# Designs tried in a protein design chat: VH-VL binders against TRIO and F-actin-binding protein (TRIOBP). Part 12

Target 1, 110 residues: TRIO and F-actin-binding protein (TRIOBP), of Homo sapiens (Human) (q9h2d6r1778to1887)
Amino acid sequence: LNFKKGWMSILDEPGEPPSPSLTTTSTSQWKKHWFVLTDSSLKYYRDSTAEEADELDGEIDLRSCTDVTEYAVQRNYGFQIHTKDAVYTLSAMTSGIRRNWIEALRKTVR
Below, E stands for the ipSAE of ESMFold2; O stands for the ipSAE of OpenDDE; V2 stands for 0.75 times the mean of E and O plus 0.25 times the DockQ between their complexes.

## First folded at step 13 (VH-VL; framework fv_daxdilimab)

Design y3 (at its last look DockQ between E and O 0.27; V2 from the best seeds 0.00; counts 0 for: pae E 7.3 > 2)
Fold by ESMFold2, look of step 13:
Formats: sequence, structure tokens, C-alpha cells
Structure y3 (fold): chain C 110 residues (1-110), chain A 120 residues (1-120), chain B 110 residues (1-110)
Amino acid sequence: as target 1 above (110 residues)
Amino acid sequence: QVQLQQSGAEVKKPGASVKVSCKASGYTFTSYGISWVRQAPGQGLEWMGWISAYNGNTNYAQKLQGRVTMTIDTSTSTAYMELRSLRSDDTAVYYCARGHYGFTYYFDYWGRGTLVTVSS
Amino acid sequence: QSALTQPASVSGSPGQSITISCTGTSSDVGGYNYVSWYQQHPGKAPKLMIYEVSERPSGVSNRFSGSKSGNTASLTISGLQAEDEADYYCSSYTSSSTLVFGGGTKVTVL
């Protein structure tokens, strides 16, 4: 039972080029969302009321996820979720929050 | 608890190579990376590169590209650093240090260092 | 790969506070919150004192604190003690996806 919820920001386009090049594109925008970790996915919503109404802003399928790694971004406390088709770049509010999210996400990656 | 045991001191001639080992214990080896940092006598620290024990990916300092190879053996929880075409200015203490898997930005545990002396 | 600039030495009397500067550029110290500080006593390996600008690892005294402003990071040692006499190195992530160390600062307790 690795459920976790919290505020983070995500880059609104999946990464290019794919990790590990660590290149940030200049056209991407950061969007703040309410993230909800389940057994097999990381879902995100506008806020917790949108979560209760099941109004998704997006979803990352963790079954296709291969890596979760710290990633240096100009927006601080970044990390990436690597999947077979895309790399998702997120930013936590503190280094401790980032660590806790990475640890939780890694428990779901095989 | 966490320990990084490095191989013993080496004396080499210019043009030779050296391979330093770093055996990890007390943690899940494949969850972290290993960085290599060297320090010439009386000088400061120089980052050489790192390797992920998770997937074997490497990132080398540009100055050393082409002369250094970093490898891992997950069955023995051991990281290796090989430096080729040695020169006298490669004389240094070589440290291995643990970072988070993937690319890391700080090193929380360090080996005791391996002195490599290059002399004619 | 520009070295970070540190003063060659800093000294203080027991009980005083001292500050060590670490100056880089917007491509390293100024651009990222990935500054670390290491203490090194003679003949010993470096020890992590501060990471991510201001975070202390477990077991590091709260006499050690870190901060940054612009392109300059600072390590402050309050309540200076004889055991603090050592070399101190800063490090930073760079926009070239490498790490760089400062030249080191010898702290002398008078």
C-alpha cells in the first residue's frame, strides 16, 4: 500500500530529448497539480476537490515506468519519471519532499 | 553500516594503467551511484565522474573522457575505476563516494582513498 | 569547467562565527540549488556537512549552516571549536551536467 498525495509541479510536455541527457527545452511550462500515487499509476488533478470528483488533469502509467531519478532543473528539486514512451519531469517544493516521492515511486517500479 | 572498501595503494610507471576497486556494503547497492574523486598531494578535490549501479550509465569529467572507464559488478557490489595512459600528474589519492542512483549532486559516504603514485 | 572560488584561508577564535564563501556563475551556483560542502581533516576522506545549499545530514551539528545569494554560496560555522580546524570544499552541479569543486578553504582556530 504505497499511496501518497501531495502538491508538485510537472512540465506540461514530456521531456525531449529523453533522459539521461538532462536537457531542458525552453518552450515547456510548469503546471502545479495535486498528485495521487496508486499501486500502478501517478494521477494528477487541479486540486483535492477535483480528485474527489475524479476530474483528472493527467496520469502516468507506472507499469511502463523504468526509472525514477533526481534531475537537475532550473526550477528547483527536480526529478524524472522515465517510461518507455516519455520522460516526465516534476519539481517538488523541498529536497525532503522530493526524496520521499522518489522513495515511494521506486517501490512501485520493478 | 555503510562502508566503501577501496583497494590498496599502487605504484605505476608513466604510460601504464591502474584499476581501483570500491566494494560497497551495508546498503542496497543498485539503488545508488558511485562517484570517483581524486586529490593530488597538497591540492583540492577533482570530480572524475560517476556510474549508476542501477543501470550502468556513466558520466565522465570532460578532461578525462577517453582515458577513464568506470564499471560495476552487482554480484560483488563492487565499482571499478580504470585510468589509462598514466602521467606523473595523475599521482593522487583516488576516492569512491556514494551518491543517489542516477546522476547525483552530493556524496554522503566516502571510501578511505587509494594512493596511486606515477613515477619514472 | 570553471572552478568555484573560495578564500584560501579563514581564521577565528573559539566561540566566534566564521563564514566561507563559494562563488561561481549562473551556470552552477547561481542556477541550481545543488551546492554541497565537505569538511576534510588531514589524512582523512571528505565528510559531507551541507547539501542542497542548506540541508544538514543526520549527525551534523546545527552550528553548521548554509545559504546562497546570487552566484555565491556560504557556509557558516557558529561557536567555532578546535575540531572545526580543517579544509572545507564547496561543490556544485553545472549546466554541463558535471560537478565542480571549489579550491578549498583552510579554517584555522586560533
Scores: ipSAE 0.014, ipTM 0.679, lowest interface PAE 7.3, mean pLDDT 85
Fold by OpenDDE, look of step 13:
Structure y3 (fold): chain C 110 residues (1-110), chain A 120 residues (1-120), chain B 110 residues (1-110)
Amino acid sequence: as target 1 above (110 residues)
Amino acid sequence: QVQLQQSGAEVKKPGASVKVSCKASGYTFTSYGISWVRQAPGQGLEWMGWISAYNGNTNYAQKLQGRVTMTIDTSTSTAYMELRSLRSDDTAVYYCARGHYGFTYYFDYWGRGTLVTVSS
Amino acid sequence: QSALTQPASVSGSPGQSITISCTGTSSDVGGYNYVSWYQQHPGKAPKLMIYEVSERPSGVSNRFSGSKSGNTASLTISGLQAEDEADYYCSSYTSSSTLVFGGGTKVTVL
């Protein structure tokens, strides 16, 4: 199966939704990762080589996903994945890419 | 379909308070927020503030700090906006509008508005 | 509180293209792309026409388009029709994490 893959950035601190700000704070650290969407999770790696080597940096369990929404962030085009455990803030390089990811992720929401 | 049903028109005296309600339907209430925007007769739009239906977090316009309180009732999917110490220049149509979780920068659905008239 | 500047009125004949400008300071039209446009007919609630400078919500005519250059955002209405006669407001997410509206522009179809 060919899953959706691509580069995005994730905010280093999953948890409660952060206050939207155009100002970078000391707590707002963005990390670029290679993301891979599977049937039940969103995995992210340092790069595609790391994916091939199964060197996982993180994983979001989409089985507990409750919603995926657009979100204003300083860096590029943001959105949030809401799970029962935490809220993850991500950003895509373009609005179109963000839309595609949101649509793909929402298909996994139950 | 998304709907925002607002309470009816209000007539108040100066110094009084008004509380306008906005009942949401057609979507997951707690996945979004509600903004309030008012419009004085013949004037433009004025953003009043925003509240998250996810966690109740609020952000008010500086002009209204201390006089406005926004709340939500998740059990009834209803947002409330209370404005205190009313004066004549608070006379306006008050709109509720849907926004995203953590403060949205645009509003895709609007209520029909609630006229609040403040007069002696 | 900051304000966005719009022309008081713009007019055009049916079939023409018109443009409404929305100018603010760098902090007013801050960030990347956080400008929105609303259409309001007399006695009606505003309607979202454009968000994030140039994104069009579902159901909005492709005759409406948005752009931005420097501190000026623009709404263009092509193929002007009688139904387009309305007030148009721009909005922007500010550096103070608030929203501001422009003063509004009355569009008249001659």
Scores: ipSAE 0.338, ipTM 0.827, lowest interface PAE 1.6, mean pLDDT 90
ESMFold2 (binder alone), look of step 13: mean pLDDT 92; pTM 0.943

Design y4 (from w6 with heavy chain S31R W104F, light chain G31D; at its last look DockQ between E and O 0.04; V2 from the best seeds 0.00; counts 0 for: pae E 8.3 > 2, placed apart)
Fold by ESMFold2, look of step 13:
Parts: structure tokens; C-alpha cells; sequence
Structure y4 (fold): chain C 110 residues (1-110), chain A 121 residues (1-121), chain B 110 residues (1-110)
């Protein structure tokens, strides 16, 4: 059962805030993924073909999610998913996409 | 109702230090950041830095590096800004401001009323 | 020393629209969507009017709108009213991981 799907970017290392000293390199630590929201997790894949093949890049357990909120990042329209195990930092393509994702994710917060 | 209650006005001499407090209420303190912004008389706004109440990380304006320390006390929901080696051009109203986004705050949705710090001989 | 350039003043008649510009560089305004606008009445703390270029926080009149083109962000106040007379500041997150304010614009309602 899939409640929402779409493209977003996620920071490689959960729980690490953006560095105050940025290098001249681009945002190479951000990875674009195809995100799929279920009733218990947020799964992400390289693209929709990888989703069809069930080739996960990663998974966020939403049963342990305590908060979802906007978060300033170098990449556009950032937000964070706070779980018991880690803090995940994501970036949506537009402000409307971010708000729709935050609203959908907050419905799973216990 | 979100409130940021700041400590009262202070008068200091050059070379002294000042520590301004900002007590937060009406929201979950550890899910937001606190920025400090100052405004000299008749002048514009100057960002000084921020601190995350989530993890205690700080980021200071480059011109203030080495003179400013920002801290938090989660047990009292209070943020502090200490400015050392004061000089006359540090005379300003010092505001604390809350950012809606955890950790790194780039906009400020609620502001304290400000604390006037006067530095004069 | 403001990194963002605003006009010193802008005026308009009640009911009209005015626009305040905020010009930076690609690294301050053009490449990222972190421009915010603040209204400050005399003797008062600033109030957030717009964030992320064009997003309006709850409780702010839809007469206030934001946009950007290239390295210039704009705040537009439509249906100008006497209470809009104030100082307005833009701000942006920079590529140096700092936040900067514009020099401010005094809005006068004629």
C-alpha cells in the first residue's frame, strides 16, 4: 500500500547537520532518489524502475518517527525526519512538494 | 503562544562582557534553533549567529568569531549569547529569534522584544 | 556592511502596489531559495513576512508576495495601507553558510 511517491534528494549521512564551512565542490553529498511512502516506512530507490524491481537504496522506519519539520539546507526546500535511530535530511524540488510530503509524513507520527 | 522573553537592558564599559538571556515558551524548545540578531541605533539588522536547541551546534558570523559564545539550557528552555571584549560599536539592541526549521535556521518566525546593550566609557 | 542591496526608500499611495528590490549575487540570491523579508515598525522587533522567496507564513496578509529573477528578489505589497508604513529588510542564506540582511527600505504611504 503506497500513499505517496516522488523525487527528492537525501543527505548521505543521517544525523549530520550541514557544515558551517562549505567547500567549493557542488552538493555531491546529496543523492537524488525516488521516494515511496508506505504506512510504516519511507522507502527510496534510484528510480521508478528500481522500485519495480524492488532494489532499495534505503528505508526509513516511520514507526519510530517522532517529528517531521522544515530544515534549512544548501539545497532547496529542506526538511528533516526525526526517528529514534537517526535524523534524516531531505530536500524537495518545490515548496509545495515539501509541504505535501511533510503533511503526508506527519500523518504517520505516533 | 510562542514567546521569547529577553533579559533587561545593560550598560557596559569597553573591554567588558555581556550575557543576554532568551527564555522560550509555548513550543518544544529542542525542535528549533535560536538566532541572535543585533541592530545598532539608526542602523539595519546584523545576524550574529545561531545555536541549535536540538544538538547544541553553533554557527557564528565571521566578524564575531572569537568574541561570541552562544549556549542553551534545555532544562529552562533558555538560550544565552555572550559577547566579550566589548567596544563602543557593539552598542545595539540584541534580539533573539526562533527558526521554524531544526538546527540550521535561515529565517526567523518569532522574535524577542530585544535587549539594549550600551557600551560607553 | 550589507551584502544585499535594497533601495533606501519606496513610497506609494493607498490602494496601489509597490515593489522593494533586494539584489545580491548568484551565491547569495540567485542560486538558492532562502530569501526572507521582515517588516519592522518603529520601536518594534522585526516580523517575518515572506520566507523561501515567496512563502507566506500563517497570519500574514496575502497582499504581501515575494518573487525573484536572477540575483534580485522582490517584495510586492498590493493594496497599500497606512499600517504598511515601516522598514523592510531582506535576508538570505549565503554560499559561505552565513545569513545576511539587506540594508533596509523605508516604505512611506502617501
Amino acid sequence: as target 1 above (110 residues)
Amino acid sequence: QVQLQQSGAEVKKPGASVKVSCKASGYTFTRYGISWVRQAPGQGLEWMGWISAYNGNTNYAQKLQGRVTMTIDTSTSTAYMELRSLRSDDTAVYYCARGHIYGFTYYFDYWGRGTLVTVSS
Amino acid sequence: QSALTQPASVSGSPGQSITISCTGTSSDVGDYNYVSWYQQHPGKAPKLMIYEVSERPSGVSNRFSGSKSGNTASLTISGLQAEDEADYYCSSYTSSSTLVFGGGTKVTVL
Scores: ipSAE 0.012, ipTM 0.660, lowest interface PAE 8.3, mean pLDDT 84
Fold by OpenDDE, look of step 13:
Structure y4 (fold): chain C 110 residues (1-110), chain A 121 residues (1-121), chain B 110 residues (1-110)
Amino acid sequence: as target 1 above (110 residues)
Amino acid sequence: QVQLQQSGAEVKKPGASVKVSCKASGYTFTRYGISWVRQAPGQGLEWMGWISAYNGNTNYAQKLQGRVTMTIDTSTSTAYMELRSLRSDDTAVYYCARGHIYGFTYYFDYWGRGTLVTVSS
Amino acid sequence: QSALTQPASVSGSPGQSITISCTGTSSDVGDYNYVSWYQQHPGKAPKLMIYEVSERPSGVSNRFSGSKSGNTASLTISGLQAEDEADYYCSSYTSSSTLVFGGGTKVTVL
């Protein structure tokens, strides 16, 4: 299995589902992580070495994912993963990378 | 500062083997990988393979599979690349490079100065 | 027949801006958008100029920038200087989980 992997940034605190909006004025801090998409989760690590060492920094349960949407952020190309528990705001460094991640993640939406 | 010190030039006969070393310093060796890239005279860069200094996992270019072996010695922070069954078209400058690992992909932020390997009868 | 196609040569006058393209096929480039660029002067080892499509390592001039559209990554050198004359290689991973370099582009400063 070739899981999708790559660098992205995530806001430190997952937010509550906001009213429909394309932009955010949050001053939350961005953290760069190495992301690994599996069939049921989006895991992220400090880097790929941490992945090899199974040193997980965080995990998003995609089994409860309800939507994945583009989301305008000041830092590069943002998007949000909407789950039952929280909304996670991520950012990819290019629009193409964002597109690929969104497409991949949307396949897990139930 | 990060440094990759490669072994000296080699002259080999066809059919022989060559083992090039790459001693790393200035960083935590086991947190990165080492890739080997060669360049024939007047030609472009050719990726040969990758080895993780963390777990020793390797990935070789398909055209070299069976002929190339990459190893590491964590005690000396040294990576090795052995190429067997040498032929004339293996004549090239062989580079080791430190890589950031992106699962199956990487980029190389530091390079050795290269090791010339000449294969001639 | 590299998986990544670069023009053989690109030239420009001092002060000009030039762009080197790196085009891959959908089947060869793989799922990720991790393109890097390397500069190589004669008799020297390659030097990383751009990674992750558009990220610039510390110490690399801001005259170098990277972008990507579709299956084509681009390296742009602005304010071309004599010292920029070199060979430039793009790289990416392939669908077979290997790394591949472009054929290289000779940049000549006229």
Scores: ipSAE 0.017, ipTM 0.667, lowest interface PAE 6.6, mean pLDDT 87
ESMFold2 (binder alone), look of step 13: mean pLDDT 90; pTM 0.934

Design y5 (from w6 with heavy chain H100R I101P W104F; at its last look DockQ between E and O 0.32; V2 from the best seeds 0.00; counts 0 for: pae E 10.5 > 2)
Fold by OpenDDE, look of step 13:
Structure y5 (fold): chain C 110 residues (1-110), chain A 121 residues (1-121), chain B 110 residues (1-110)
Amino acid sequence: as target 1 above (110 residues)
Amino acid sequence: QVQLQQSGAEVKKPGASVKVSCKASGYTFTSYGISWVRQAPGQGLEWMGWISAYNGNTNYAQKLQGRVTMTIDTSTSTAYMELRSLRSDDTAVYYCARGRPYGFTYYFDYWGRGTLVTVSS
Amino acid sequence: QSALTQPASVSGSPGQSITISCTGTSSDVGGYNYVSWYQQHPGKAPKLMIYEVSERPSGVSNRFSGSKSGNTASLTISGLQAEDEADYYCSSYTSSSTLVFGGGTKVTVL
């Protein structure tokens, strides 16, 4: 399988796009996960071993994705996946990694 | 191409109000924010605040709290900045600029040409 | 809200490299990777040159680069050209969910 994989962090609670004031909130709700991009979803696991064991922690349905955008976070480099149902906030270790993920995800945007 | 077309120069008396417009084109207006930055003659840039064209949320510079109001008209893709109780030190070129995205406006990739507002007795 | 600290002026000869510093606090430059740089020629609107410390927008010359160490961000202009003569402003996101600009630096090409 040649899916894009890698470590990122995700906020525990998906929700509406936050106001600028919420960008300075605590990082206590960030959870590090192993992310796997498929054709129609972004899956995340505790780690790569969990992926092999098919122990899924969460999944974002990219079929309903409307946009993927950069987003300011205190922890590293953030971006958001906008779906019809929710906005998911993620963070990558570097700007480059974030860019790569955003580009990959945007290919799934209808 | 992205364009921000600002309204023309204004001359105001102290105590008056001014409302500058910024018409956006070339992109999805409601997916971005608009920030306002002013520059007094011969001075540096001063951030005034930003507004999300996605949800209308605003954040103003503390210095201008209570005196500035930023609004948007999504039907015309136009942002407005109203500054009240004008004084001479409000004389400046006022810029609107596109922020990214959804009101997340910590940098500005496109700028209007600026609107000169002169406050004089 | 105080401005970020920039040198009033920096000069160099054509072909040289110059660096403009932007010093803040841990509540802005030192606390976030959301530092931007703008170039402004006389009578013109500012132009975004660098964002998120070191990222270049499309169309910006690779002669412009950004970095950060501690509470100080830096803009480096390599291979200085006459057209680079302008005012340069840094900006940073703040812990108050606001933006702050530096005082600006006049770059002169000798």
Scores: ipSAE 0.349, ipTM 0.836, lowest interface PAE 1.6, mean pLDDT 91
Fold by ESMFold2, look of step 13:
Structure y5 (fold): chain C 110 residues (1-110), chain A 121 residues (1-121), chain B 110 residues (1-110)
Amino acid sequence: as target 1 above (110 residues)
Amino acid sequence: QVQLQQSGAEVKKPGASVKVSCKASGYTFTSYGISWVRQAPGQGLEWMGWISAYNGNTNYAQKLQGRVTMTIDTSTSTAYMELRSLRSDDTAVYYCARGRPYGFTYYFDYWGRGTLVTVSS
Amino acid sequence: QSALTQPASVSGSPGQSITISCTGTSSDVGGYNYVSWYQQHPGKAPKLMIYEVSERPSGVSNRFSGSKSGNTASLTISGLQAEDEADYYCSSYTSSSTLVFGGGTKVTVL
């Protein structure tokens, strides 16, 4: 059982593995979402009401996750989820929130 | 409980190499990174680079690029820093320091006691 | 790419407050929330006092606090005590994905 929920932001364009950063090619923008961790995926919604209605904004497949690492971003506390298909860049409002999310996510690395 | 045990002092001639070891204990070695920081006599701290024990990724200070190699031996929980083509201005105390649980490290919560490397002819 | 600028020395009397500045650029202190402060007594290894601008590790007195404004980070020591006499170094993440230290500040307790 891996359930964890909370607010974070995600860059709206994932990077290509093994891309160094999204700033190489695109004008990526941060989008705030309500994130819900399950055993096999990280799902995200506009808010907790959308979660209750199962109105998904997006999903990161953690079954192919190879790495979860800190990543420097301006102002907030960033990290990346590396999968076989894409690199996702997220940020949390505090270092403690980031730490707790990375710890939870790393339990899925296979 | 976290400890970083460094190898002993060394005296080297210019042009030689040195390899300093840093043996970790009291934590899950493969979940963290190790940075190397040096301090010349009477001077400040200089970041040399880091290595992740999680995935083996490295990042080196630009001025040391090509002369430094950092490695990890997970079977012995030991990090190594090798500095080649030594010069007299490489004389310093060399510290290993533990960083954040995953990814690049931006602060160092536990430090070794330091290893003095003296480069003289 | 430049070392962070710290005053060479700062002094204060017991019980007073002092502030140590650490000035960089928008490519380091100003652009990232990855500023740390270290205390070093003579002949000893550095000790982490503040990380991520203002976070205090377990076991560090709340007399130590950190902040930043623009390109300048600050360490404040309130209730100055004799044991606070040491060298203090700031550090920051840089836009070249490296770390840089300040030149150090010697704190003297009068």
Scores: ipSAE 0.007, ipTM 0.650, lowest interface PAE 10.5, mean pLDDT 85
ESMFold2 (binder alone), look of step 13: mean pLDDT 92; pTM 0.941

Design y6 (from w6 with heavy chain I101R, light chain G31D; at its last look DockQ between E and O 0.14; V2 from the best seeds 0.00; counts 0 for: pae O 9.5 > 2, placed apart)
Fold by ESMFold2, look of step 13:
Structure y6 (fold): chain C 110 residues (1-110), chain A 121 residues (1-121), chain B 110 residues (1-110)
Amino acid sequence: as target 1 above (110 residues)
Amino acid sequence: QVQLQQSGAEVKKPGASVKVSCKASGYTFTSYGISWVRQAPGQGLEWMGWISAYNGNTNYAQKLQGRVTMTIDTSTSTAYMELRSLRSDDTAVYYCARGHRYGWTYYFDYWGRGTLVTVSS
Amino acid sequence: QSALTQPASVSGSPGQSITISCTGTSSDVGDYNYVSWYQQHPGKAPKLMIYEVSERPSGVSNRFSGSKSGNTASLTISGLQAEDEADYYCSSYTSSSTLVFGGGTKVTVL
């Protein structure tokens, strides 16, 4: 069963493995997606209709996730998912939404 | 539980340097950054810069660029701030403060007690 | 000069509500939601009271609340008590990835 769903934005390219210090959000383009958390991955779709049709925009493999933490971004409330292969930068519309996502992601991290 | 212990007060002459230490305990030192904030007598707080204990990267306030060096020693869980070419207007209490996990943060949840540095002829 | 403008002092009677303003620009307070507030009693280090505009850390009384509108953030202390007499500083993340403090506000409980 899917544990959590909701709208967030993600940067167009994942970063290199963890270098969290001092990096300002570059001019990279934020893309809004419908995110769906499962027991081993965070999948994202254009919207909930695309989810019903299983038409993925992308997927983050949480089996290699080492940490999930807040990260300063321009506008919204940013956080990063650190994996062995990449660092993904996401943002939520409110601090409460970010907190709830971080808590949910941490529960599914192996 | 979380504690930041700072070195003792210092008296310096203009042109000298000072190096203040901040020993951390009660948390995973390499997962956080340390900011340095100073406060001149009767004045407000001034952010000086920060250092990541994860990778040693720094960001300094523009006013202090070229005069300040922040370093870490992970074997002793200690952060250092060195201010060179001291002037009388560098007289202040110098605080270290813990930032949020991994890199730069936008709030400081634990603070040292401060180190008074007096610069006088 | 301080990059964020606060009134030099604010006073109130026990039980009253007071509000401290912190005015910046669009490039800090306006565009970012990373305003924090610190309480400092004489001879003591600052204590974090509010972060991310309106979030309270554990152990901070719900008499303290934060908000913002446009380029101005506000700290409100309701049910004013003698122990609230202190200096209060706001801070904000900036678009240049630095941090700035306000000039401070002395709160006096009459």
Scores: ipSAE 0.007, ipTM 0.668, lowest interface PAE 8.5, mean pLDDT 84
Fold by OpenDDE, look of step 13:
Structure y6 (fold): chain C 110 residues (1-110), chain A 121 residues (1-121), chain B 110 residues (1-110)
Amino acid sequence: as target 1 above (110 residues)
Amino acid sequence: QVQLQQSGAEVKKPGASVKVSCKASGYTFTSYGISWVRQAPGQGLEWMGWISAYNGNTNYAQKLQGRVTMTIDTSTSTAYMELRSLRSDDTAVYYCARGHRYGWTYYFDYWGRGTLVTVSS
Amino acid sequence: QSALTQPASVSGSPGQSITISCTGTSSDVGDYNYVSWYQQHPGKAPKLMIYEVSERPSGVSNRFSGSKSGNTASLTISGLQAEDEADYYCSSYTSSSTLVFGGGTKVTVL
């Protein structure tokens, strides 16, 4: 299996769904990680060597994924993974990369 | 797939109220907002307001302040728009649309088919 | 009076490229990096064609593209086809926490 891999950033804390309110206060920080998409999860590591060493930093269970949406962020091109438990906010370096990841992730939504 | 099913056409007298419903399906209802946009015959699109399905916060167009109320029922994934004190120039097709609001962006990626509301004496 | 100004009509022959402008005429217009475009055929609901100036939703033909320069956003339709005949609206968030639509542009395919 050829899993999709690549660098992206993730916010430390889960984000909130879109709201009409302009009032948004967050102290969340962006952290760069090496992401690996599997059949049922999105895993992220410090880097590719950490992946090889199976040193997992985090994992998003895509079995509970309900939606993947674009999300405007100051840091490059953002999107959100909506799960039953939380909303995860990620950012890709380019719009093309974001598009590819969103497409790949949506394929895992059942 | 995402769908927004709106209630049927309405005929009202001036001074009456109308309440249009919009049932959402195919996505996590509480992760988005619902906007209402109307279009008078032969005219352009007019934004009426939006409501967050997450927290229920609303924002209405200034010209409709005091006359419009938007609500949601998360248990049924349904949004409602009530317009009171109807007058002839409220005659229009009323659309609900799924809204993406984050930062300075807000766009509508899915729309209902519209509900015709006719106000006539 | 509208915060966004569009030409009333634009026409072109099949195969041609046409451009619809959307100019912010008020200081109340939000960030111009977040303009969206909608297509509407007679008797139909609007359809999202472009968001955030130049992003295309899935399923939208690559014949539709968006750009901006200064306070003017543009929708370009290349390889104009008969089915493209419709009304087109631009939209933007305002600094007053509202949304505004342009007056709409009727595109006619000659």
Scores: ipSAE 0.008, ipTM 0.657, lowest interface PAE 9.5, mean pLDDT 88
ESMFold2 (binder alone), look of step 13: mean pLDDT 90; pTM 0.934

